# Ledger of designs, part 4: VH-VL binders against a6uvu3

Target 1, 145 residues: a6uvu3
Amino acid sequence: MDKRITLIGSKIAKTGNEFIYCGVLEECSECRFKKICHDGLIVGKRYRIVSVRSAKHPCIAYGDGVKVIEVEPSNNFTILIESKKALEGLTLSHSDIQCNNILCKYYNLCHSEGMPEKYKIMELHEKIKCPKGNSLIKATVSTIN

## First folded at step 1 (VH-VL)

Design c5 (framework fv_barzolvolimab)
Fold by ESMFold2-Fast, scan of step 1:
Structure c5 (fold): chain C 145 residues (1-145), chain A 121 residues (1-121), chain B 107 residues (1-107)
Amino acid sequence: as target 1 above (145 residues)
Amino acid sequence: QVQLVQSGAEVKKPGASVKLSCKASGYTFTSYDINWVRQAPGKGLEWIARINPNSGNTYYNEKFKGRATLTADKSTSTAYMQLSSLRSEDTAVYFCARDVYSGSYRPFDYWGQGTTVTVSS
Amino acid sequence: DIVMTQSPSSLSASVGDRVTITCKASQDISNYVAWYQQKPGKAPKALIYAASSLQSGVPDRFTGSGSGTDFTLTISSLQPEDFADYFCQQYNSYPLTFGGGTKVEIK
């Protein structure tokens, strides 16, 4: 397990979430956490959050503050997909679920950052209770691009 | 240095279509959403749509759904917006702007310079 | 859609004045408010995000405050370069919506 430590926005700082490392932003040049936040990560590579530490820290790049996270490289990720499209082994072209609730606790799983144009469903998990009434299921998917 | 550079001014007749471009540089293009916003002369800002450049996934303001089409070309780091069935009310300056797709959802931190679209007979 | 009502639509001020602009959301948007400055013929420039966080490079005479439905942008001592239009924006839910704008003009 190749685990690294970094900082990420508090809203996305949840075990199991994934993100693409985008490199140093101009705002981060004035952030006291710049070295921890950006050193040792590869620009454009996808990482999976494996643990989140409880303390919240201010950061000018993230208005909601940041948390310390442990990450590992990933080519798999967890998303929400429509149940009617959800078959293990199926390859799909991703379409975002139309939803206007940016603060929903499932928003990041419905609108996963860094999704490739095609992915394969590896494993289906539980159905979730969507506040908007969509029939959604958690899935582990693998990037094929 | 982050830059968004937009295509030049367009003059179109009613009923025509226009395709605008927004070329990104200085950051990883696929890591930030591109939003399109317009501003009619002397008026406020109106959000049109968003595209995730990595996946190609889009979200449209219902007012523009069916007329606006967003695309992105990863190889040239360029986002596009096509607006069809133009009418005089579409005369505006059109801006592209980046934000973070998920996480803290930061505001539009960098904007293109704008493209003026004039719709007249 | 969340409606952002911005007040006043215009104001006249002198260099050194304290300027206050308000923005009211039609429903609770927590702290998901940004403020932008726009000068004639230019793209908007980000000033404030998350209701009160100052964008890098923005002078500290600009302050944002508020939560829920009522938000305020304050310029503590107006400078010549601050004569511009100002817009609030909610990013709590789609579609993203902006206030009607406030023109800050020289007295």
Scores: ipSAE 0.000, ipTM 0.507, lowest interface PAE 18.7, mean pLDDT 79

Design c6 (framework fv_barzolvolimab)
Fold by ESMFold2-Fast, scan of step 1:
Structure c6 (fold): chain C 145 residues (1-145), chain A 123 residues (1-123), chain B 107 residues (1-107)
Amino acid sequence: as target 1 above (145 residues)
Amino acid sequence: QVQLVQSGAEVKKPGASVKLSCKASGYTFTDYYINWVRQAPGKGLEWIARINPSGGSTYYNEKFKGRATLTADKSTSTAYMQLSSLRSEDTAVYFCARDFRGYDYVWGSFDYWGQGTTVTVSS
Amino acid sequence: DIVMTQSPSSLSASVGDRVTITCKASQGIRNYVAWYQQKPGKAPKALIYAASSLQSGVPDRFTGSGSGTDFTLTISSLQPEDFADYFCQQYNSYPLTFGGGTKVEIK
């Protein structure tokens, strides 16, 4: 268990959410909370939020404020894949699903940020109803080397 | 300081292809999407496509799909756009731009832009 | 595609004036609007993101407002360096689209 503390925007600061650490932004170079926001995180690594502190803090980089979160590195992540490719143990190359609906509740699962070039299907979950008519299944996948 | 430095002006004949470059510095190249946007003389801005330099994944505006090809070279922190089957209406300044990503991690707005590359398509 | 309709296409103003530029989306885009400034021969410069959030280093005389379909960029007291073209952009969905631009020129 390698727990780290960082700051994230209040609107996405929810236990269970995952994100990739993007490195130090120009706005954060002079931030007094730079060590809390960025120290100890590996650029390009995916992290899962394991707890969220209730206090909201102002931040120049985020107008709606930020919350302190605890994160753990994630080797597994949840995505949506085409049903025809949905076989446990199969290795896939990342490809974005052709969809322009950014507001779809499934958008982030179809267009996961920071996806490795290749991943292995570890477990299949439920089928989802795609508003655009794609046949998709929720899957847990892992990074491969 | 974050900089995007683009290749120099190009003059091409109709039917030719052009390949433009956008060299990034001052940040981790693989952490941000790079977009390509053009502006015809006296006209507005038109979005062409974006690439994720980390995995090479792309998304294209349908208008340019099949003619535009985005690539990225991580070893040189350089993004490329090739545009084929050039027509006179492709005459424009072409910009690369970095996606802004704050604490909410929403893509699609831009913070830093390259200086632009003028492409002229004429006989 | 989401169409962004920007008005006016041009306006003339004096230093110290309050300038208002509007942008209308053809469908609801929540707060996913950015504003850019462009001077002749230069690349655009980011001013506003998320409809109302100021980009780092941008003077506070620039303010953005609106949500849904109607958005406004306001310059509270126009300075000499503010004479430029201004563009709105939606990033609610692909393809990303821009408004037609507003030229702010000296009266």
Scores: ipSAE 0.000, ipTM 0.517, lowest interface PAE 15.7, mean pLDDT 81

Design c7 (framework fv_barzolvolimab)
Fold by ESMFold2-Fast, scan of step 1:
Structure c7 (fold): chain C 145 residues (1-145), chain A 121 residues (1-121), chain B 107 residues (1-107)
Amino acid sequence: as target 1 above (145 residues)
Amino acid sequence: QVQLVQSGAEVKKPGASVKLSCKASGYTFTDYYINWVRQAPGKGLEWIARINPSGGSTYYNEKFKGRATLTADKSTSTAYMQLSSLRSEDTAVYFCARESRGWYPDYFDYWGQGTTVTVSS
Amino acid sequence: DIVMTQSPSSLSASVGDRVTITCKASQGIRNYVAWYQQKPGKAPKALIYAASSLQSGVPDRFTGSGSGTDFTLTISSLQPEDFADYFCQQYNSYPLTFGGGTKVEIK
């Protein structure tokens, strides 16, 4: 797929992260980098970050600044959900897993950025061992319209 | 006005290759993807492949992978499709079409007039 | 691959008739459906995109509706220039796929 270029808050600009494009960052002050985006992003669509450029740029919407990222579209994405709620074909409202262990290798899958309000479970994968004892399962989910 | 003008009809023998052109005008060529679609006589539309003229990146329908090759020349605003190892079943009208700007994949807002390719012995 | 099943394959109609063509996707495609008109010997022309949005310059007698898997193209009062083939297309994901087409013929 062709890479798309955009800007996102530096704290969430991490390769592998997914997000729903909300359009708000395009209005970050007098953004001289608006023209760097060749391919338009669609509000409400999910994207995956495939690379992050190192330089930070000022932005009024983000106190820590923004970074240039390359993204690819994603209609489905992978997250971890509680096993008790895991049923293929079930539509779930997003609720965060209560855990503050940021050093856990599964942290980003448990606390996915840009989660839609509702999503449908498309496929269940393996159960994962949670260091805190939570019963979690890896799932491929789809945004619903 | 947006226009896509395609090359003229081709008659080829089985096993040959054909290279079709699609010249764009009326817009910035590198801002829109170009797709190729074929239609066999009396049949429906079948999507072949897409090219981004800006970077040259392509995406192919698995059915045509290895036989179709898409290229684009930015200096002449022309997209090309080469189809190799031609068979009688490749007899069709081949269209180029501009993909609407936005989320990819998207629909086709403008089409070329089509190029008839006949493969016969 | 997403399969688009279009019906009917052909129909006969008179000027002034209301014509309905349907298209069913093998999986959910939201509203990513376009409808095209093709006259004999010509290229397809876009009529509808995003299931219900009218392409610029297209008469408002053409309407599209539906979401998810079931989609409909309606021509409210058929005109002489509307006798043509019609195709639906999904653009939710690659490979892009089209319906089998509907031929609208004069009675």
Scores: ipSAE 0.000, ipTM 0.494, lowest interface PAE 19.3, mean pLDDT 80

Design c8 (framework fv_barzolvolimab)
Fold by ESMFold2-Fast, scan of step 1:
Structure c8 (fold): chain C 145 residues (1-145), chain A 124 residues (1-124), chain B 107 residues (1-107)
Amino acid sequence: as target 1 above (145 residues)
Amino acid sequence: QVQLVQSGAEVKKPGASVKLSCKASGYTFTDYYINWVRQAPGKGLEWIARINPSGGSTYYNEKFKGRATLTADKSTSTAYMQLSSLRSEDTAVYFCAKDSYRYYFEGSDAFDIWGQGTTVTVSS
Amino acid sequence: DIVMTQSPSSLSASVGDRVTITCKASQGIRNYVAWYQQKPGKAPKALIYAASSLQSGVPDRFTGSGSGTDFTLTISSLQPEDFADYFCQQYNSYPLTFGGGTKVEIK
């Protein structure tokens, strides 16, 4: 099974909830659990919480502490796609945006790891201001194997 | 039956190395840290190092770093500790011990299950 | 390293006595303290974890208390099988460290 253990803020740690993994905050690197927070999770990938442990643990990044959760991957990703291809319900073949600016704050959304050959656009979000001038929109997409 | 069974007594000369084993049974070996602790005759307990059998990651007490090497074999559910450049002060009973909680749930790092101990004697 | 100072190093007691052992950490360790019992020729046995939680199968005459830097193990009514060495341990920081031990002997 592809279930993973991680830590998340106590206020949002509820069974059945989904979240998009955004990586470990630098402030959390001093936390006792820092290795567990990012172990096996893919930045930009959506996860579903399948169980929540009751104990709270202190964390510098979360004032109300964190809880241990068990997650499984959801068949959804948050990615950036070209605005002219962005229609809810449309199924597209995956093509990487050609950009090597790894320091861009949007890099992980443009180059989402683990994307399958095809994906279906489930929901459109905000347009982003691309430093390279690409016309991009943030979207939640369903993975198709 | 959750248990840890250790290898038999060793007698070594100064400068030699020794490799001790700790065979786990009755639980999921890859879910819990295995610790190594020693006790010199008539003395207290001293923590040496910890291994995560799942990924092989280790934490060493600085005093033993460079001399102690921890490994684990998932296929046989066996943890190993090798101690090199042995000196007379390394004469002790060496224990392996399992963390109470899974390595990814650090609510308690107390050692709930211990091996029976392996006596290592370093003599000239 | 966090130093765990255990007191007393030894004590003599009779069956039925209340026995108290203390352990002081050189810096704050919250409640990340365990207590172990060790009998001659045997491996240690866990009694208490998280400063005050009783390990499964351990008689309730054993009680742990404290937080921060000062910790106590109490045996409310000493039994013949309780004559042993006792050790505290912190698991807040690496390296993990033990107290010097307390020998509980028959008077």
Scores: ipSAE 0.000, ipTM 0.506, lowest interface PAE 15.6, mean pLDDT 80

Design c9 (framework fv_barzolvolimab)
Fold by ESMFold2-Fast, scan of step 1:
Structure c9 (fold): chain C 145 residues (1-145), chain A 123 residues (1-123), chain B 107 residues (1-107)
Amino acid sequence: as target 1 above (145 residues)
Amino acid sequence: QVQLVQSGAEVKKPGASVKLSCKASGYTFTDYYINWVRQAPGKGLEWIARINPSGGSTYYNEKFKGRATLTADKSTSTAYMQLSSLRSEDTAVYFCARDIGYTYGRDYYFDYWGQGTTVTVSS
Amino acid sequence: DIVMTQSPSSLSASVGDRVTITCKASQGIRNYVAWYQQKPGKAPKALIYAASSLQSGVPDRFTGSGSGTDFTLTISSLQPEDFADYFCQQYNSYPLTFGGGTKVEIK
């Protein structure tokens, strides 16, 4: 797929992170970066960050500023699944794990936003050591059947 | 401009339920979590719960679990909180507030707040 | 739960004064603290996030500092519109918790 350039909040601008593009905030309607950070992206579609540039830029929507990122469209997601549910090729219904550790390095994989109601497990990766004691395994899942 | 507009004041009897609304505008509703926070007269802020409007997932402060219920209607960009089994100590101003809401974000502070809804519980 | 303790609970100041408010967390929260201003009858307004980052549109006389357990909000030269209540908030873990508030009133 083709790679695109956009801007995202500095705190979430990390290679490998995925996000769902949710459109233009009203504060950005007259922003000088509107054309670069919003053109070419499809609302509701998931993108994966493939590179992050080091410079921070001011942005009214993000007090800590934004960074230029290169993204590519993704129909696959990396998430954490309970080990007992983890079987390659299995189709699962989405469910989130209740967890109060919002700064856990695995939080984003454990609480993936915008997951479809059903997804297929494409590949299983390593098991992770959960600080809360849950038995979790990293998986690549797909929404395309 | 980003706005969260809340429903009007409510007066309820002990044991009743109340359902408050928070209508979002000026941004994509599904981009941000909506949190509910209350403030009793002359007291500090107390966090109740949050909802992700995109998936509908919720997380509740244990103190309110079982009494508070959060929902969101994407078609109207409106979040709701229902609080049941009301007591006099539930008399407070109830605020909705958004945070970054992305699973990938780490700044879960409240950048915009609703104006608040006063709930009075009296016999 | 992480307890956030603010000091002082109230202070009196004059326009032009330097005002300092402190907030102490019962556990290490790194830099995951925000500061809010609240005027009577109004909703809180975000001033600072990530301990030291200024929220867009907020005057630069507001400065946040600290990490770990000890945090400070400073107003370098108090203006008439700054007489208000101020609250800190941790967002390190759920439940999210706030400090007890500091009332900044005219001297």
Scores: ipSAE 0.000, ipTM 0.545, lowest interface PAE 14.3, mean pLDDT 80

Design d1 (framework fv_felzartamab)
Fold by ESMFold2-Fast, scan of step 1:
Structure d1 (fold): chain C 145 residues (1-145), chain A 122 residues (1-122), chain B 107 residues (1-107)
Amino acid sequence: as target 1 above (145 residues)
Amino acid sequence: QVQLVESGGGLVQPGGSLRLSCAASGFTFSSYAMNWVRQAPGKGLEWVSGISGSGGSTYYADSVKGRFTISRDNSKNTLYLQMNSLRAEDTAVYYCARDRYYDSSGYYFDYWGQGTLVTVSS
Amino acid sequence: DIELTQPPSVSVAPGQTARISCSGDKLGDKYVYWYQQKPGQAPVLVIYQDSKRPSGIPERFSGSNSGNTATLTISGTQAEDEADYYCQAWDSSTAVVFGGGTKLTVL
């Protein structure tokens, strides 16, 4: 919903393309576009290109140039949910799985950071064997704001 | 001057765990995304996992999601790969690689470590 | 959804031009990267962003990328160029993708 402006390589500057913002390259510290390249973007967040400006600009990171793009956050991500709550198309209120096993390989999928209060189940994947005996399934979910 | 040195590989039984390390030097470690790329004996290259410069974002190949965890300690200039529930098909040389990822058009590996061998067998 | 296809092997006589292809749907709309790997060694980046050479890579290495096919060209091929070559691309849908590799034999 909230649109930001950034720069991306001209070859992939197309409406509908997605990318993950991974921060600023060292070479861009002196670039006049450094504020546009990272200002208002969150490292690790997925963004979708919603608009592409026509002009190409030289950039130290891209030899064939960059274009100004408008982006919005992509709100799809992967989590683990209880199998009894797992129904495609269902909207759920976020509820943390009760578990303090920080050494579990699934801990980050069970305790996702920045979860919205509500999300919609888009797709169900494989079931996971939980060390604590919870019946869990991997799901792709979408935020709904 | 850029140098990447992997360690932690070895022989492990199916279902076991290993932690790989990659010691980085010669550049500002926290300014670069880092990756693990593997190669099974006699086979091609397969991307395994990536982590942002700050460590706040991690990415995984579908074949390792839920089993492997990538992390980094920027104060020690070290990258890690925690591998759990290892399978025979995880047998490979694991390379640490520096990423020039800026967005989807800049995702490539300009420096690689020498690799560390992980063998999963009984 | 991109999958990269390379020929498994290419043979060339010393001094001749070697061409290694990398094919994928609309690959020309993406950046392609090439890596050289010799037995027992780590890969080395030889071409980035379709056609650029890192410092230290000989001028005989060149790249192109248009339509569905990227090509690594080695002019006046030398014995030391014998190696496996991998192409790589990335897009936001499929993450990092490598081609299957091409064994270049100089005989």
Scores: ipSAE 0.000, ipTM 0.520, lowest interface PAE 13.2, mean pLDDT 77

Design d10 (framework fv_felzartamab)
Fold by ESMFold2-Fast, scan of step 1:
Structure d10 (fold): chain C 145 residues (1-145), chain A 123 residues (1-123), chain B 107 residues (1-107)
Amino acid sequence: as target 1 above (145 residues)
Amino acid sequence: QVQLVESGGGLVQPGGSLRLSCAASGFTFSDYAMNWVRQAPGKGLEWVSGISYSGDSTYYADSVKGRFTISRDNSKNTLYLQMNSLRAEDTAVYYCARGPEIAVAGRYYFDYWGQGTLVTVSS
Amino acid sequence: DIELTQPPSVSVAPGQTARISCSGDNLRSKYVYWYQQKPGQAPVLVIYEDSKRPSGIPERFSGSNSGNTATLTISGTQAEDEADYYCQSYDSSTYVVFGGGTKLTVL
């Protein structure tokens, strides 16, 4: 699918960010009883934000509201992996990093929800300082079948 | 200035066909769901049909399903309603209405409406 | 035809509070929207998502939705508020549903 539009929390509505589409606002309890209407996006697929619109919309699940974003399907995405497992061209099964620090600025890069069982390392980037002491490096990876 | 201008209404005999158009301006048409809502003389509002921003999804009221077809041409900023097998009870003012930018769980409503075009189905 | 029930008419004196109800099974689980329609004109959205006002709609308009009933409240009703009011919701089986409409008379 080419460029599509959807809503995402204002704090993460930044060009270049990637996410797995989980349906429209299904996290709030009130939304469980309402019909979900969305167009052209597939639940469970990964998308990259290509532009963000300025208007904010209220959302009970997100105190800071949501913004309209334009997205494209993504085969590549950025994650953090253990340095000892980092080798360009290598196929990894999944991350075994255990961490519950949701306030960490790297949390989403360490915990890519809905990741496929296997992914290939395309490019290695900078090493990061982990608050929990893990030896981590930022990598661009590609999903495989 | 958001503007929606309907056209194509008129007098038609039962069993006949008619095509309505809605010309949109003042906003990015391809970013919004669009709808047709009708109102019979002296009666209330009745939703007829809706279409997603891309045109990939269409929805119809049971009273018109199989007879009416909603479509859009995003390159021309135009919404259409093809009405076939018209009945006397289809007589109404037909409004073009802008739906939400994204159809969201239960959040399907109309923030801008056209002036309406009258369709009269009579012998 | 109807899934949402409104009283056919409501009368109020100028400056008093008008309340228009919209009833439906388990309506609290759904979003409710309100439209104002004056003779010969297209409807105007006055309340969206139960209780929110669009830009340009006077503060005297408010909405609520609890149990089986949503309510449009007009405080300090003015002559210009005389109109037909329609509630609307979205249902998985019928999609967009409108109430039958309420004629508000300001006497």
Scores: ipSAE 0.000, ipTM 0.518, lowest interface PAE 14.9, mean pLDDT 79

Design d11 (framework fv_felzartamab)
Fold by ESMFold2-Fast, scan of step 1:
Structure d11 (fold): chain C 145 residues (1-145), chain A 122 residues (1-122), chain B 107 residues (1-107)
Amino acid sequence: as target 1 above (145 residues)
Amino acid sequence: QVQLVESGGGLVQPGGSLRLSCAASGFTFSDYAMNWVRQAPGKGLEWVSGISYSGDSTYYADSVKGRFTISRDNSKNTLYLQMNSLRAEDTAVYYCARAEYYFRSEGYFDYWGQGTLVTVSS
Amino acid sequence: DIELTQPPSVSVAPGQTARISCSGDNLRSKYVYWYQQKPGQAPVLVIYEDSKRPSGIPERFSGSNSGNTATLTISGTQAEDEADYYCQSYDSSTYVVFGGGTKLTVL
């Protein structure tokens, strides 16, 4: 299908990165980007960045500005799972890690939004250092539906 | 100084084909979405097709979908329009135009070429 | 699908204000752009995003967009402003849409 054009913070605008589309941020609702962001993307759905334009544009929600990016729907997700459940090819039911440390840099990978009820582990990556002592590993997972 | 120069127009029979080119200079071509806009003799402007800065996304007016193909070569700073199955109603001056942030909901044409005439007649 | 309606012609005396309208359903929710086209020449952008003027366009050109109608206003109209003017917007299903154009005559 057609790739989509949207805007994202300059610091995370990198080919290969994934994100969940959250719609227009409240801080940006009155800016010109309100109109450009309204079409083509589904709130709550995951997208992968396939290309990034060089120019930066001002945005009050992102101190370093935003860049225009081209995205496609993502069939795979990157998440953190408990190492004891980490086996490539295994199908798991989704459950978030019990942790309320929203300031942790891994919080969004531990508490991924828009996850399907079940997913298959496609690839295991590096283990991470958890401030709460959980044994976690980074994984690429795919929907089985 | 931004310049867009169209070429490839001419007289063609109904059912025939033509390929238009637009040579861009004076700016970083790969940073901009590009468009084709046409104007039939004595009539108004009609948008024909658009292409993203990378070339990966293309868009078409219903009147040309399935017959025209837009493409670009960023290494040569050139935009193309391949026109197949031409009809008398495709007779028009075809303009190349540069746009910012083109995708279904936004964009404006800040620079235009001088246009190239396409005449479809027996 | 949106349709943009412009009057076919507007006439004004030199030094007076010209107003050219562009009407469409719920146009206030969209950005409107205006182009000037002189005979035998390519269009030139004179207003973008409802009311913004590109560098090099005289201050006498201004734009607005409210309700269902966008307006291009030329204050102190000069002979060189005589041209065809087109409004343009976007529709999610048909993409770029132009108005039918307005011929401005400066008498």
Scores: ipSAE 0.000, ipTM 0.508, lowest interface PAE 13.7, mean pLDDT 79

Design d12 (framework fv_felzartamab)
Fold by ESMFold2-Fast, scan of step 1:
Structure d12 (fold): chain C 145 residues (1-145), chain A 126 residues (1-126), chain B 107 residues (1-107)
Amino acid sequence: as target 1 above (145 residues)
Amino acid sequence: QVQLVESGGGLVQPGGSLRLSCAASGFTFSDYAMNWVRQAPGKGLEWVSGISYSGDSTYYADSVKGRFTISRDNSKNTLYLQMNSLRAEDTAVYYCARGDLTYYRPEDYYYGMDVWGQGTLVTVSS
Amino acid sequence: DIELTQPPSVSVAPGQTARISCSGDNLRSKYVYWYQQKPGQAPVLVIYEDSKRPSGIPERFSGSNSGNTATLTISGTQAEDEADYYCQSYDSSTYVVFGGGTKLTVL
């Protein structure tokens, strides 16, 4: 595996979460952590968090601080999509589910950060019970390069 | 309650070998990077080697690279230092020290060591 | 790569302020750690991340790090503070680097 160590905001530092690396933030120009945060990562590539350290560190880019994470490159990730659009092999254009409940345990799966404009459905999983009544299904999707 | 206890030190001839052990208790050993730090009699502290929380990454001071091997067994809460081709200048008290929870990327940065064992003396002499 | 320089000794009268320096190139860009070591004992972490105290360390201990110099300050120094003090930082090429140590004598 091509494992890398980096830092990410404490609120999103959870095992299994994925993100697209977007490059160095301007606020990091004077940050003593910038070499660790960005070393070995490729702009535009998706990474999966495989482990999270418990300690928080100060960071001007994140009010709640950052945590050390270990990541692996990923082309596949898990999201929630509308059941009527769910067909294995189908290519979808990105569209977030309309929902303002940021405390919902499914929020990150409904509002995946850094989603590409298009993705392909690789595998369908279980349907979830949405508190807002949306008909949603869990899916593994692949980014289209 | 949080403790590190070193063992395995002793007297050895130049060119000989020793294996040091460090038994950890009172904390989740597998969450921490670990270090070996030595101190020659009457001298200052010198970092020897470090190992990531998983054991996947190991790092060495230039003075010991190729001669010493750091390893860990997370199932036994134990850190090891295999010392080969020992020289008179390796004579020192060897401390086991727990790394901060901050970074498990020793190749770039080590932030500090918050828990230390009492040390074990290694004497390399004819 | 980086070398940390400390004065070999510092003397202070009881109740006075002791200051121990640690100098290194561009040290402000790195975290500095301070350890206290009494004869026959293992080192004890007294300051981490430039200026923070571990729980159990007296408030009279403080730290700073600016430019090329980090400073350990002990206000109202007590006899029990007599010890060797080591600064520590890091470097991508050498990993963990210790200063040469400073013997603090409380007169």
Scores: ipSAE 0.000, ipTM 0.503, lowest interface PAE 13.9, mean pLDDT 79

